# VH-VL binders against Mucin-5B (MUC5B), part 9

Target 1, 171 residues: Mucin-5B (MUC5B), of Gallus gallus (Chicken) (q98ui9r863to1033)
Amino acid sequence: GTCTVYGNGHYMSFDGEKFDFLGDCDYILAQDFCPNNMDAGTFRIVIQNNACGKSLSICSLKITLIFESSEIRLLEGRIQEIATDPGAEKNYKVDLRGGYIVIETTQGMSFMWDQKTTVVVHVTPSFQGKVCGLCGDFDGRSRNDFTTRGQSVEMSIQEFGNSWKITSTCS

## First folded at step 1 (VH-VL)

Design u09 (framework fv_unasnemab)
Fold by ESMFold2-Fast, scan of step 1:
Structure u09 (fold): chain C 171 residues (1-171), chain A 122 residues (1-122), chain B 107 residues (1-107)
Amino acid sequence: as target 1 above (171 residues)
Amino acid sequence: EVQLVESGGGLVQPGRSLRLSCTASGFTFGDYAMDWVRQAPGKGLEWVAEIRSKAYGGTTYYAESVKGRFTISRDDSKSIVYLQMNSLRTEDTALYYCTRSYTYKWGYFDYWGKGTTVTVSS
Amino acid sequence: DIQMTQSPSSVSASVGDRVTITCRASQSISSYLNWYQQKPGKAPKLLIYAASSLQSGVPSRFSGSGSGTDFTLTISSLQPEDFASYFCQQSYSYPYTFGGGTKVEME
């Protein structure tokens, strides 16, 4: 399944649901540390909007990918790899391909970023029903994509988006 | 208090058009998906169409029996949802209900209007 | 389209009876099944959503159960105001589809 982020806060979830969301916190875009897979989680992707100077438009994203033994921080033109457990085996590879930063894991998740506002996350079918975040739950049904962190289905996009914010990062 | 009031029904000949309206009050209209459900005389319920809120892309969905003939639309500034019905057929004869989807993603209808009657005959 | 088969088409019952209505989906719909009550000349009223969640204001004698393809609406002790038609509805995928209805009538 494929999730896409593009432009000024436009999203297309793993189940094909489209929505618009703008926020000023860090947000969980996609992860497999979810209620039905918490003990077997392998990745977490966090995004933050980066404004164009003093304008309200989004120029780029700041992205953090968190794995069991490492963390990758992405800013425009910069890649920072941090080993949180220096002795552990690396379960991903980083590539630069056609202007995109590409990160692929051995568990079947791939991530692409154009170093601006476009992010593409792909997960293999083995992740069906195991992921959560702004990208949705990849259960084959678009209607579940707006499931909150507490597993309630919300009628508001703002409530849905805010359920995935990392509260300590808000202005 | 939530209210949905349908209007625009009537008697029309096959092949003609009608536009139904549903005026909503008592809630934040723009946050909800709105649906049309019909019921032929003495028969069961048939879902007709849905329109999502603008935050969900304002996308529209239709039952197979009405695709290409009916168009659902909304005016959030006036709290009105419309159903434009073209190329009407005898089998479109029904009482047409306007409904609100309470928990949008669960697709259930928590408030219904009283309905407006559409009769297609010669 | 997902086909919803509802049974029985009608049931005759007396006040105080337990009434059970079943609804079967042609494919798995998880818990995306809702139940409605309709009295003659009135619009339908939501009773239960998400297979088992009781709508606010609906009496506790109404309950829903099931998941996947097989669902049940139960009225534990029928009251005079419960003589009506009942409809199930799947919201798993578009188009939404309703069962054919069950009329609960006085014996």
Scores: ipSAE 0.000, ipTM 0.503, lowest interface PAE 15.8, mean pLDDT 84

Design u10 (framework fv_unasnemab)
Fold by ESMFold2-Fast, scan of step 1:
Formats: C-alpha cells, structure tokens, sequence
Structure u10 (fold): chain C 171 residues (1-171), chain A 123 residues (1-123), chain B 107 residues (1-107)
C-alpha cells in the first residue's frame, strides 16, 4: 500500500482515505512499532507541518525517518544522515530519481520526497496490519474505521490527528 | 501536581490474588503508556508489564515470569492503571512501582515514578 | 530477550572523583538506553534518555555516551548527593530490561 502527503496538509492513507490535517506538533506519519509488532518494529516516520500565521497553509515541512542504527532528517530541501550505531550495516539506500529523494529499506518500506511538500510512503503487502500512524493501519478496512472516526461525535479529524502527536514537540 | 500514587499492596498468602491500583494526576493520562516495575528487597529493578495508550490499541506486554498470572489494564476516564496479580508466589514479594512511559523526541523512557506499594507473599 | 550487563556492581568513591559506570546489551539497541538514579528508600529518577540526552533538572556533571551495545554513564565530579544506585535500561523492545545496578558508595 501507498500513503501520500501533499501540499496544505492533505493526506491519502494506505487504504485510500483522504483527509486534511494541520497541527503544531510532530506526528507519527507511519511506523511498524504498532500493536502485534512492537518487538519487531523496523522504522518510524515523523512529520511536522507548521501553519502560516492566520492561514492553515503549510509554511515548512520537516520529516525524520528513524531506523535501528540510523536517523535521516529531511529539512529545507536537504537530507541529513545521522548514524546512531556507526559500526552497523545500514538497512537502507538513498537515491535521487525524477526530482525525488528515494529511501528504500531491505524490509520493504520505500519513502519518496520531492524536497518540497510531497511525501510518498510505500510498504509491501507483508506490512498489512502491522503499520500505524496518520497513514492508517493498512488492513484493507481502514476506510470504514476512519470514516466512522471522522463522522463520530466523539472523534473529529483533529482528535484523530492528535492521537498520533508526540506531546513534547507541541509549540 | 504531576504524580502517580500506588495502592492495594499488602501481605497475602501464596496462591491468592491481589489487585494494585495506580492513580495519575496532573497530566493527560490517556496519552501515555503505563508500566509496572518491581524491586525485591535489596535487589534490582524488574519490569513487569506495560499497557499502551489507545492510539497504540491499548496493547499489553508482560515479563515471562508473570505471563498468564498477571493482567494489566487501565481506565482512562478515572486516570487509573491496574495490575491484577493471580496465583501469587513468594518470588513476587517486592515493592511495586507504577511508571509513566513517555515517548518524546523519538525515544521511550520512564520519566515519572510513584513511591511504590509493598507486596509481601508469605506463608 | 535483551540482557543488560552492568559493571561494576559497586564502586567506592570520594567527593570530587570522576565515576564511570558501563552497561552492555546482548544485542544492538541503537540509542534506546536510559539511566536512572535511585537513592536509599526512594523511587528511581530518570537521569539520561536516548543514551546521551540529559533530563531537565539533572546536573550537567552527569553525561551518557555510547550506541549499539556498549554504553557509559559518567559523573565528572562526584557530589555528596550522588551516592546512590544507578541502573541502565533498554527501551528498544519488550520485555524491557534493566542492568543489575551499580552502587556508588562513600570510600
């Protein structure tokens, strides 16, 4: 499945649900440190979209990819690789293709960034039911669950988005 | 005041049950994973159980030594996490701490601990 | 399960000394290593998270280093309030595991 983020905080989940969300915190976009897979997690992707003053438009996009031995930070059109275990073999590769920075892991996760506001995350079918975050859980049924949440009086899209916030990063 | 207060400890006979409670205050309880960590008299720390926040499906994890005997649960409306301890053994004698498992800056750590409640299993 | 081996089990030191405590994981845990201080009769207190990040309110004489399998906690100039037990803890995967502890006691 494929999850896309595009300008003005627009999202399309792994199961094809569309929604708009902007917040003041860092949020889990996608990860496999989820129920049923916490001990076997391999990646986390964190996204921050800042509002522009009174506008709900994005002023900047910051993305961090976290792996067991490395962290990749994407900021202001640039890529920065940080080794947290410099002696370990890396489980990913980085390429530039068609205007996108492409990061592919050996576990079947691919990440693409246009160095602006478009992000694409692809996971192989082996991740079905093992991922969570703003991109959804890739269970082939998240459309009904997300629609129920989005239409529920107890859970708005803001509440859904805030369920994936990293509390210490809120401004 | 940001705090965790454990209760429910006491002296119990082997094979009996005991339920511990931990009441949280001063923070948004439902956003955090909660854990129980124990310490036998004069010994080190041993992680017992964890319950994730609703955002992570409320999943539970246990140390092998307590699996099948202990159950961790939470009531977010009351800001309480529980540890139901069944089939208690003398080896379960310890001070039981409730801890908040904070996810910040992409890392997990226990940033808040209660003062603990003592469980003594003796025949 | 990830085993955490902590050394030494105890160390005798004087005020002003540099104290070093080591912690070794049985497999790579990246930077998912925390350090806690426990004073007699009290609950543990977080000192360092993410191997090297100092918790707010903790004195700068405490520092952490390492990644992968080998980690170190250093107290650059021991103060009277630092006589305590210290524990490392991996947060990489469940079951969460602690080192056996190091007691820093007065010489």
Amino acid sequence: as target 1 above (171 residues)
Amino acid sequence: EVQLVESGGGLVQPGRSLRLSCTASGFTFGDYAMDWVRQAPGKGLEWVAEIRSEAYGGTTYYAESVKGRFTISRDDSKSIVYLQMNSLRTEDTALYYCTRDLYEGYYWYFDLWGKGTTVTVSS
Amino acid sequence: DIQMTQSPSSVSASVGDRVTITCRASQSISSYLNWYQQKPGKAPKLLIYAASSLQSGVPSRFSGSGSGTDFTLTISSLQPEDFASYFCQQSYSTPLTFGGGTKVEME
Scores: ipSAE 0.000, ipTM 0.487, lowest interface PAE 15.0, mean pLDDT 81

Design u11 (framework fv_unasnemab)
Fold by ESMFold2-Fast, scan of step 1:
Order: structure tokens, then C-alpha cells, then sequence
Structure u11 (fold): chain C 171 residues (1-171), chain A 122 residues (1-122), chain B 107 residues (1-107)
């Protein structure tokens, strides 16, 4: 499945559900540290909107990818790699292809970023039912992609988005 | 252990040129942007220039005060970043630090060298 | 260029005091702000990155807060080794710019 973020807060989930969401916090875009897979999680992707000024328009995204042994921070085309466990094997590759920063893991997650507002996350079928976040739960059905962190299905996009915020990052 | 060692500073007359070098060790040099930051005697910090990694096309950025006079470059095979300083002015007198704004490992910091002194006077 | 205004320029304090330093950006920089400590004759040391993230090995008495245009560095209980100069830096856009610095001096 493929999840896409584009333009001014536009989303398409792993199950093909489309929605618009803007927020002022850091948000979990996609992760596999979910209630049915917490002990076997392998990645977490966090996004933050970077405004162009006083308007609500987004100039770019600030993105953090968190893995078991490493952390990657992306901002305005800059890449910062942090080894959180120097003894562990690096389980990802970083490439620059056609203006996109591409990060591929050995566990079947691929990430692409145009250094602005477009993000594409691909996960293999082995992740069905194991992912959660703004990208949804990849269970093959679009109706429950608005599952909140607490496992409730919400009809409100704002409530859904806010359920994935990292509270300590909000004003 | 990450280490940055600056060299090439000295006393020069206005209008002349000087080339600074910074030799890096202890991290994957080619993957990181490298910066020059200066500090005039008794003054604060002033960012001078940055060169990004090969993955970003070795793009360069300069402070307005040095644009057109200074050129930053790098040699990834030697883990060295350079600052070519042309048409030097008395206002360029400072301690010049080599740094990276990004740290490489979980035990690391942003890394700064001890600096090399440039004095521009007659 | 983004102008970083730092205040106060100097502060006199005693060991055990709570010290607060403020930094203001001329336009929004989100959370793309670093705080550095510099002791006389030494290179700067990174204390805080991304406005509020404590650098590894830095004592927990240091904390950063803020987003957008207004930022604060706090030292909750000043120690003898904390008498130094402190600088904020934005890395939101080029050219990168530093605040003018704050000197924390013994009373």
C-alpha cells in the first residue's frame, strides 16, 4: 500500500481514503508501533508543517524517521542521520533520485520526499493491519482509516488528525 | 572521536588572499554539510559559508558580507573543507571555526574545531 | 536576512539561580533554533537543538522552549561551570544567523 501527502495538507491513506488536514503540532504520519504490534515495531514517521510566513500555506515539511538503531531528520533538503545504537546494523539506504530523497528499509517500507510538501510512503503487504497514524491502518478497507490512537473510528477529520498529534510539540 | 582541525590562518595585508583548511576525522565526512563560522575579537558569532554534501550537488551558501570574495569547497577523498578568502578587508579579522551543524552519532555533538586566527592589517 | 535579537546582553547571577535568556526572530522560523554555550578561549558547545531538544551529554538543568518567533533558554539552577556566553542560531533559511549573545556573569 501507498500513502501520499501533497500540497497544502492533502492526504491519501494506504487504503485509498482521501482527506485534508492542517495542524500546528508534530503528527505521526505512519508507524508500526501500534496496539497489535507494539513489541515488534520497526519504524515511525513524524511530520510537521513548515509555514511560508503569516499565512496557513505550507512551504515544506519537517520530517523525522525513527528506526530501532537510527533516526533521520529531514528539513529543506538537508539530511541528518543519528545513530541511536552504534552496534546495530543499519537497516536502511538513503538515495537522491530525480529531486526526491528516497529512504528504503530492509523490512519493506519505502519513503520519498520532494524536499517540499510531497511525501510518498510505501509498505509491503506484510504490514497489513500492523500500521497506524495519519496514513491509516492498511487493512484493505477505507472506512476505518480514520481510526484514532485509542482505536475509535472518528468521522471528524480534525478529531482524527488531532488523535495522532504529539502533545508535547503543541503550543 | 570526531575531530575538526583548522589551519592556514595568519597575518595578511588588505586586498590579499588566504586559504583556510579544515581536516575532519571520526565521522562520514562526505555525508554532511560543512560550515565556516567566524568570531571577531570580543564579538559574537557570524556564520560565513556552507557547502552541502555530494547528495545535494555540493551547493554553496554565503553570508552577504563575503559573497563574491570567499569560496567554500571540499575534497571528500581527504575529508577536508576549504575557505578561499580573496580581497581581504580589515573587517575579516577573526577567529575562523570549522563546524558542521549536524551531528553524526548518538554520542556526538555539533562539532567545532579550535579555530584558526586571521588578522588583516597593514 | 532573518535577524535574531537576543536579550539580555548580560546578566549577573549567583550559583543556584534560575537564569532565563530570550531570543526573537524577525520572522517565523518554526522550531529551527539552536542554543550554544561558549566559554572564554573555547569553541561553542551545542546545548539545545530544534528549540527544545537537549543535546546528548548536556545537563538536564538546561531547557529550551518556544516556536515561531519567541524562544527561551532556561538554566534552572545555575552551577559554577555555567558562567559563559550563550548564543541562539536560526537554521530555517540561508544565510544562517546568530543572536548577539548573552553573557552570564558571577554577581
Amino acid sequence: as target 1 above (171 residues)
Amino acid sequence: EVQLVESGGGLVQPGRSLRLSCTASGFTFGDYAMDWVRQAPGKGLEWVAEIRSKAYGYTTYYAESVKGRFTISRDDSKSIVYLQMNSLRTEDTALYYCTTEWYYDSSGYDYWGKGTTVTVSS
Amino acid sequence: DIQMTQSPSSVSASVGDRVTITCRASQSISDYLNWYQQKPGKAPKLLIYDASSLQSGVPSRFSGSGSGTDFTLTISSLQPEDFASYFCQQYYSYPLTFGGGTKVEME
Scores: ipSAE 0.005, ipTM 0.466, lowest interface PAE 16.2, mean pLDDT 81

Design u12 (framework fv_unasnemab)
Fold by ESMFold2-Fast, scan of step 1:
Structure u12 (fold): chain C 171 residues (1-171), chain A 121 residues (1-121), chain B 107 residues (1-107)
Amino acid sequence: as target 1 above (171 residues)
Amino acid sequence: EVQLVESGGGLVQPGRSLRLSCTASGFTFSDYYMDWVRQAPGKGLEWVAEIRSKAYGGTTYYAESVKGRFTISRDDSKSIVYLQMNSLRTEDTALYYCTRHEYGDWYFDYWGKGTTVTVSS
Amino acid sequence: DIQMTQSPSSVSASVGDRVTITCRASQGISSWLNWYQQKPGKAPKLLIYAASSLQSGVPSRFSGSGSGTDFTLTISSLQPEDFASYFCQQSYSYPYTFGGGTKVEME
């Protein structure tokens, strides 16, 4: 499945549900540290909108990818790779293709960023039902793509988005 | 006004333990990663330990020189970060600073005045 | 660990001089380098973060440049309050490491 973020807060979930959401916090875009896979989680992707100076428009996304032994931070065209376990081997690769920063894991997740506002996350079918976040749960049903962090299905986009915020990052 | 106030330093014999505290005020403590950085008399700065905010796992990281001997911890309800120092060595003698940073801002913007630890027989 | 080599260890300068301090990382750290000023008996003060970003309240005579492994802190016209020690620090990877420091002394 493919989840896409584009423009000023436009989303398409892994199950094809489209919605618009703008928030002032950092948000979990996609992760597999979810209720049916907590002990076997392998990644978290966090996003925040980064404004164009004093403009009301969003110029770029601030993105962090968190893996078991590494962390990758992306901001304003800069990439920082942090080894949180220096003894562990990398389970991902970073490449630059056609203006996109591309990050691929050995577990079947790939991430692509145009260094502005477009993000594409692809997960293999082995992740069906194991992911959660703004990208949804990839279970083949768009009805439950708005599942909150508390596992409630919410129809309100605002409530759904806010359930995936990282509280300490809010302005 | 952001303030960080270290305490708990003193003179201690090799092999003993000390616990340092750093009390924070003037900001939302629970949102910040907290770090200890030390400076031996007349020497440069050495990073010692970090504890992440609870929202980012509350994970801890240590310099190799202190790993297994020092433990960093925090109490968000009291806005205090601690450094438990066990099996102290003469080379741990230093002024110990408490500092902060937040997720995405990878620099130490505020520092306390430090607390002095002297390990001597 | 990433080793940060700072040079010179000390420099004698006069008010109005241009002072340049260099910092070299043992591996590529992109732009994840900070500069701190420390006056005798005082805690360090952040001057520059992300290699070239000036911290709020810091005079514009301070500037940082560089990326990858080679970084420079420049004071364009030294003032009396600038006589201090200066330290670089990488924030790229754990453990965070500091340069050995540069003491800027009155000539």
Scores: ipSAE 0.007, ipTM 0.537, lowest interface PAE 12.3, mean pLDDT 84

Design u13 (framework fv_unasnemab)
Fold by ESMFold2-Fast, scan of step 1:
Structure u13 (fold): chain C 171 residues (1-171), chain A 124 residues (1-124), chain B 107 residues (1-107)
Amino acid sequence: as target 1 above (171 residues)
Amino acid sequence: EVQLVESGGGLVQPGRSLRLSCTASGFTFGDYAMDWVRQAPGKGLEWVAEISSKAYGGTTYYAESVKGRFTISRDDSKSIVYLQMNSLRTEDTALYYCTRDYYIESSGYYFDYWGKGTTVTVSS
Amino acid sequence: DIQMTQSPSSVSASVGDRVTITCRASQSISSYLNWYQQKPGKAPKLLIYAASSLQSGVPSRFSGSGSGTDFTLTISSLQPEDFASYFCQQSYDTPWTFGGGTKVEME
């Protein structure tokens, strides 16, 4: 399944639901540290709006990918790899393809960033029902894509988005 | 008037195949997800498979007990949903119902109409 | 998978009685729970959706309540046509799962 972020706050979930959400905090875009897979989680993707929507600022995304032994920070069209456990084996590869930074894990998650505001996350069918975040739960039921962090289905897009915020990052 | 009519059930030997059909009428078939739910003799209800509506891409879902053996498909031009059952086992013996999977934004999914069912008996 | 535990498995009742059936989910399903009635030899019929919403054409003596993990179906004054089996079903996430059923039989 494919999740896409377009420009400033436009989303298409793994189940094909389209929605608009604007927030100024850091948010869980997609992860597999979820109730049906929480002890076997392998990745977490955090998105941060870096000056998007400000009148005199460049609209760009700051993205952090968190793995067991590594962290990858994507900011201002650049990539920074940080070894959180320098002795551990990496579970991912980085490539530059057609203007996109492409990060592929050995577990079947693929992440692409145009170095601006477009993000594409692909997960293999083996992740069906095991992912959560703004990208939804990839269960093929579009209306359940608005599942909050607390496992409740919400009608409000703002309430849904705010359930995935990292509170300490809000300004 | 909404109607769902199942057909294709019968007596088959273990390891063989059978194809069930459900003919729908009285509504815009392509706008609805369709499901198969079975009931073994004297037992409760068990969901088997779902195929999403045309708007959601016709994506298919299966109970783990039938995954890899059963295939759900649909023909929107004929208003028919199918269940192809391969490698049948004695535990697949059940009355198989076709259901319409209705959705309302505030209320979620529910099976608002059921056919009368078609009986599948897997026995040597 | 979300497990649905339904109780009791059987209840004996008389016409005019108040009957309650409970359903418990192994995890929170918000209000995404449906109730179905099945008469002997017939297909199930939808009674209640979204925990408490009465389906069109269903008598007002049927009501549903609950949220999260614990749900109840109530028949306020049992009628002869209500002797049947009742099943809950979570509509929160796949696979769709049903409770084991409750048979309401004549005392």
Scores: ipSAE 0.000, ipTM 0.465, lowest interface PAE 19.5, mean pLDDT 82

Design u14 (framework fv_unasnemab)
Fold by ESMFold2-Fast, scan of step 1:
Structure u14 (fold): chain C 171 residues (1-171), chain A 125 residues (1-125), chain B 107 residues (1-107)
Amino acid sequence: as target 1 above (171 residues)
Amino acid sequence: EVQLVESGGGLVQPGRSLRLSCTASGFTFGDYAMDWVRQAPGKGLEWVAEIRSKAYGGTTYYAESVKGRFTISRDDSKSIVYLQMNSLRTEDTALYYCTRGYKYSWSSYYYMDVWGKGTTVTVSS
Amino acid sequence: DIQMTQSPSSVSASVGDRVTITCRASQSISSYLNWYQQKPGKAPKLLIYAASSLQSGVPSRFSGSGSGTDFTLTISSLQPEDFASYFCQQSYSTPYTFGGGTKVEME
């Protein structure tokens, strides 16, 4: 399933549900460190909006990909690879293809970023029901994509989005 | 008091059309997805169709057995949901329930918490 | 389409009995399962949503459990008003599908 982030805070979840959300914190876009897969999680993708100066407009996204032994930080077209366990073999590859920064894992997650505001996350069918975050739970049902961290669907987009914020990052 | 009242059922010949109505009261109708569920005599429940709130596109969904023949629609100013049934078949014979789905179709668990008493549709020659 | 297999199709029970009804989905539906009660001649009534959340006004003797493909509705101590048919329903994806139902009958 495919999740897309585009433009000024526009989202399309793994199940095809569309919504708009703008926040001031770092947010978990997609991960497989979820209640039914916590011990077997393989990735976490965190996003933050990067404003154009002091304006309301979003110029780009700041993105962090977290793996068991590595972290990749993406900002303004720059790639920083950080080994959190330098002795471990990495399970991903980073490439630049067609203007996109492409990151693929051996576990079946693919990430693409146009170095601005467009992010595409693809996961293989083996991740069905095992992912969570702003991209939803990839379970074939668009209506439950607004599942919170506690696995409840909230009535508002703000409540949904805020359930995926990393509270220590809020300004 | 929250309630749903169905109407429009009756006896109709195969190949003909029939329109069901469901009038809602006691809640903010426009905030909810609305569904139709049917039950053939002595049989189980079959979900038929759903319409989301207009604020979220008024998107419609159908069971495979009725796709292309039935059309669900809503009139929020009158608090009515409709089911237009075309090209009726004998297997469409059932008690048709109107149900209230979840609030804000994109933001809550789906469940049907309010049901009408149903309206009977008999398709026979 | 997601197929819902419900068992048993009927059960004979006495007041005070513990009654267990199971529902199996043909694919994982996470926790997007609802349980309904239907008494003869009446419309269905929601008992449980999201696999385990008790609807307001429903007695605590009703409970739901399960996730993924296997789900259970339990009535801890059957009361006279509980003799009815019970249906599970997946709300994971359209078309929403119901189990075949379980009739709880007096012994």
Scores: ipSAE 0.000, ipTM 0.475, lowest interface PAE 16.9, mean pLDDT 82

Design u15 (framework fv_unasnemab)
Fold by ESMFold2-Fast, scan of step 1:
Structure u15 (fold): chain C 171 residues (1-171), chain A 122 residues (1-122), chain B 107 residues (1-107)
Amino acid sequence: as target 1 above (171 residues)
Amino acid sequence: EVQLVESGGGLVQPGRSLRLSCTASGFTFGDYAMDWVRQAPGKGLEWVAEIRSKAYGGTTYYAESVKGRFTISRDDSKSIVYLQMNSLRTEDTALYYCTRWDYEYTSAFDIWGKGTTVTVSS
Amino acid sequence: DIQMTQSPSSVSASVGDRVTITCRASQSIYSYLNWYQQKPGKAPKLLIYYASSLQSGVPSRFSGSGSGTDFTLTISSLQPEDFASYFCQQANSFPYTFGGGTKVEME
């Protein structure tokens, strides 16, 4: 499945559900550190999606990708790779292709960023039902894409989005 | 307004333990990674340990020279970061600084405390 | 570990002089290099982050440049309060590593 963030706060989940959400905190976009896979999680993608008005050229997403032995921080076209366990094997590759930063893991997650506001996350079928976050749970049913951090299914987009906020990052 | 205040330093014999504390004020402590950086007398700076915010997993990282002996931890409700130092060696003698790591804007140690002195001597 | 080689280890200078300090990384660190100033008996202070970004409150006579492996800190017109030690630090990978420092001393 493919999850896309585009423009200013527009989303399409892994199961194809479209929604708009704007917030002023850091949010979990996608991860596999979820209730049905907590002990075997392999990645977490964090995004800050602040309202930028009508000019997307002066606003940038802040994106952090967290892996078992490394972190990648992206801001305003800047790439920082931090080895959190310097002696460990990397489970990912970073490439620059056609204006996109591309990150691919050996576990079947791919991330693309246009260095502005468009983010694409792809996960292989092996992740079905094992992911959570703003991108949804990839269970083949669009109604389950609005599952909150507490595992309830919310009809309110604002409540759904706010359930994936990282509370310590909000003022 | 923004301050970091270290405490807990002192003179200690080799092989013993010491715990350093750093109290933060003037910012939302839980949002930041916190680090310890040390400086031996007359020498340069050496990074020792980092603890990430709980939002990013609360993960800990250590310099190889202290791995297995030092433990970094935090109490966000009290705005304190700790460094538990076990099996101290004479080469651990240094001024220990508590520092804030800003992942959002700088990717740098943007706030420093005044430091607390640790002397390991027989 | 990424080794940071800083040059010179010391420099004697007079007020009004242009001072240049260099830092070389053993491998590419993109622009993830920071510069700190340390006065005797004081904690370090952040001057420059991300190779060339001036920290708020730092005088404009300080500037940073470079990317990849080669970096420079420049003080365009040295003031009395600038006599201090300066350290570079790479922020690209753990462990974070510092250069050996440069002491800027009065001539």
Scores: ipSAE 0.007, ipTM 0.594, lowest interface PAE 10.1, mean pLDDT 83

Design u16 (framework fv_unasnemab)
Fold by ESMFold2-Fast, scan of step 1:
Structure u16 (fold): chain C 171 residues (1-171), chain A 125 residues (1-125), chain B 107 residues (1-107)
Amino acid sequence: as target 1 above (171 residues)
Amino acid sequence: EVQLVESGGGLVQPGRSLRLSCTASGFTFGDYAMDWVRQAPGKGLEWVAEIRSEAYGYTTYYAESVKGRFTISRDDSKSIVYLQMNSLRTEDTALYYCTRDEYFYGSGEYYFDYWGKGTTVTVSS
Amino acid sequence: DIQMTQSPSSVSASVGDRVTITCRASQSISSYLNWYQQKPGKAPKLLIYAASSLQSGVPSRFSGSGSGTDFTLTISSLQPEDFASYFCQQSYSTPYTFGGGTKVEME
């Protein structure tokens, strides 16, 4: 499945549900450290909106990808790779293709970012029911895409989005 | 007001074990990464270990000098972070500080914004 | 591991002096550098984060600058309460590493 973030806070979940969400914290976009897969998790993707100076519009995103032995921090024009276990083999590769930063893992997750507001996350079918975050749970049902961190299904998009915030990052 | 209170330090023989605790209050403990930083008598600061929040999968990081001997863990329901220290060496003698990792929103940086008063660990030779 | 080298190890100064402490990283750490103050017998306190951002409650006489590998902490007009040790710390990657410290002592 494919999850897409674009423009001024627009989202399309792994199950095809579209919604708009604007927040000023860091948010878990997608991860597989979820209740049915916690011990076998392989990735987390965290996003933060970067405003256009004093404008209320989003100019770009700040993104952190967290793997078991590595962390990648992405800012417009900057890629920082941090190895938590320097001797461990990388389970991902990073490429820059036509202005897009592309990150692919050996476990079947791929990530693309245009260094502005467009993010595309692909996961193989093996991730069905194993992911959670703003991108939803990829269980083939759009209604479940609004599942909060506490596993409640919310109809309010604002409450859903806020349930995936990392509170320590809020202004 | 944010408070961090370390406990569990003491005098131990080389090769023995000791568990340190840090009780946090005044903030939402489960949302923050927590670290241990030590300082040998009259020396500088040395980072020891970090445990990240649930949002980051409770991932742990260690200084090379303590890998395989020390284990950092946390109990979010009690607002406590622990440092289990095994196979202690005389070089582990230090004042051990518990610190909170805060995230600088603009640049994505982490920094230690609150420190406890520390608990003393003495490993006799 | 990223090595942090502080200079000087100690400096003797008088109240009203401008004090400059430098910190050099063994590789580029962008702006991922913090400064801490430690008074005798007390825990360290955060002064500056992100190379140049002043922590709330810290007097404006403290300032930080630099990027990449070379960083500076400046105290523009030293006060009696500023006689302390100062440590830089990189937050670019684990293991996080501290400089060896600079003791600012009375002349």
Scores: ipSAE 0.005, ipTM 0.531, lowest interface PAE 12.8, mean pLDDT 84

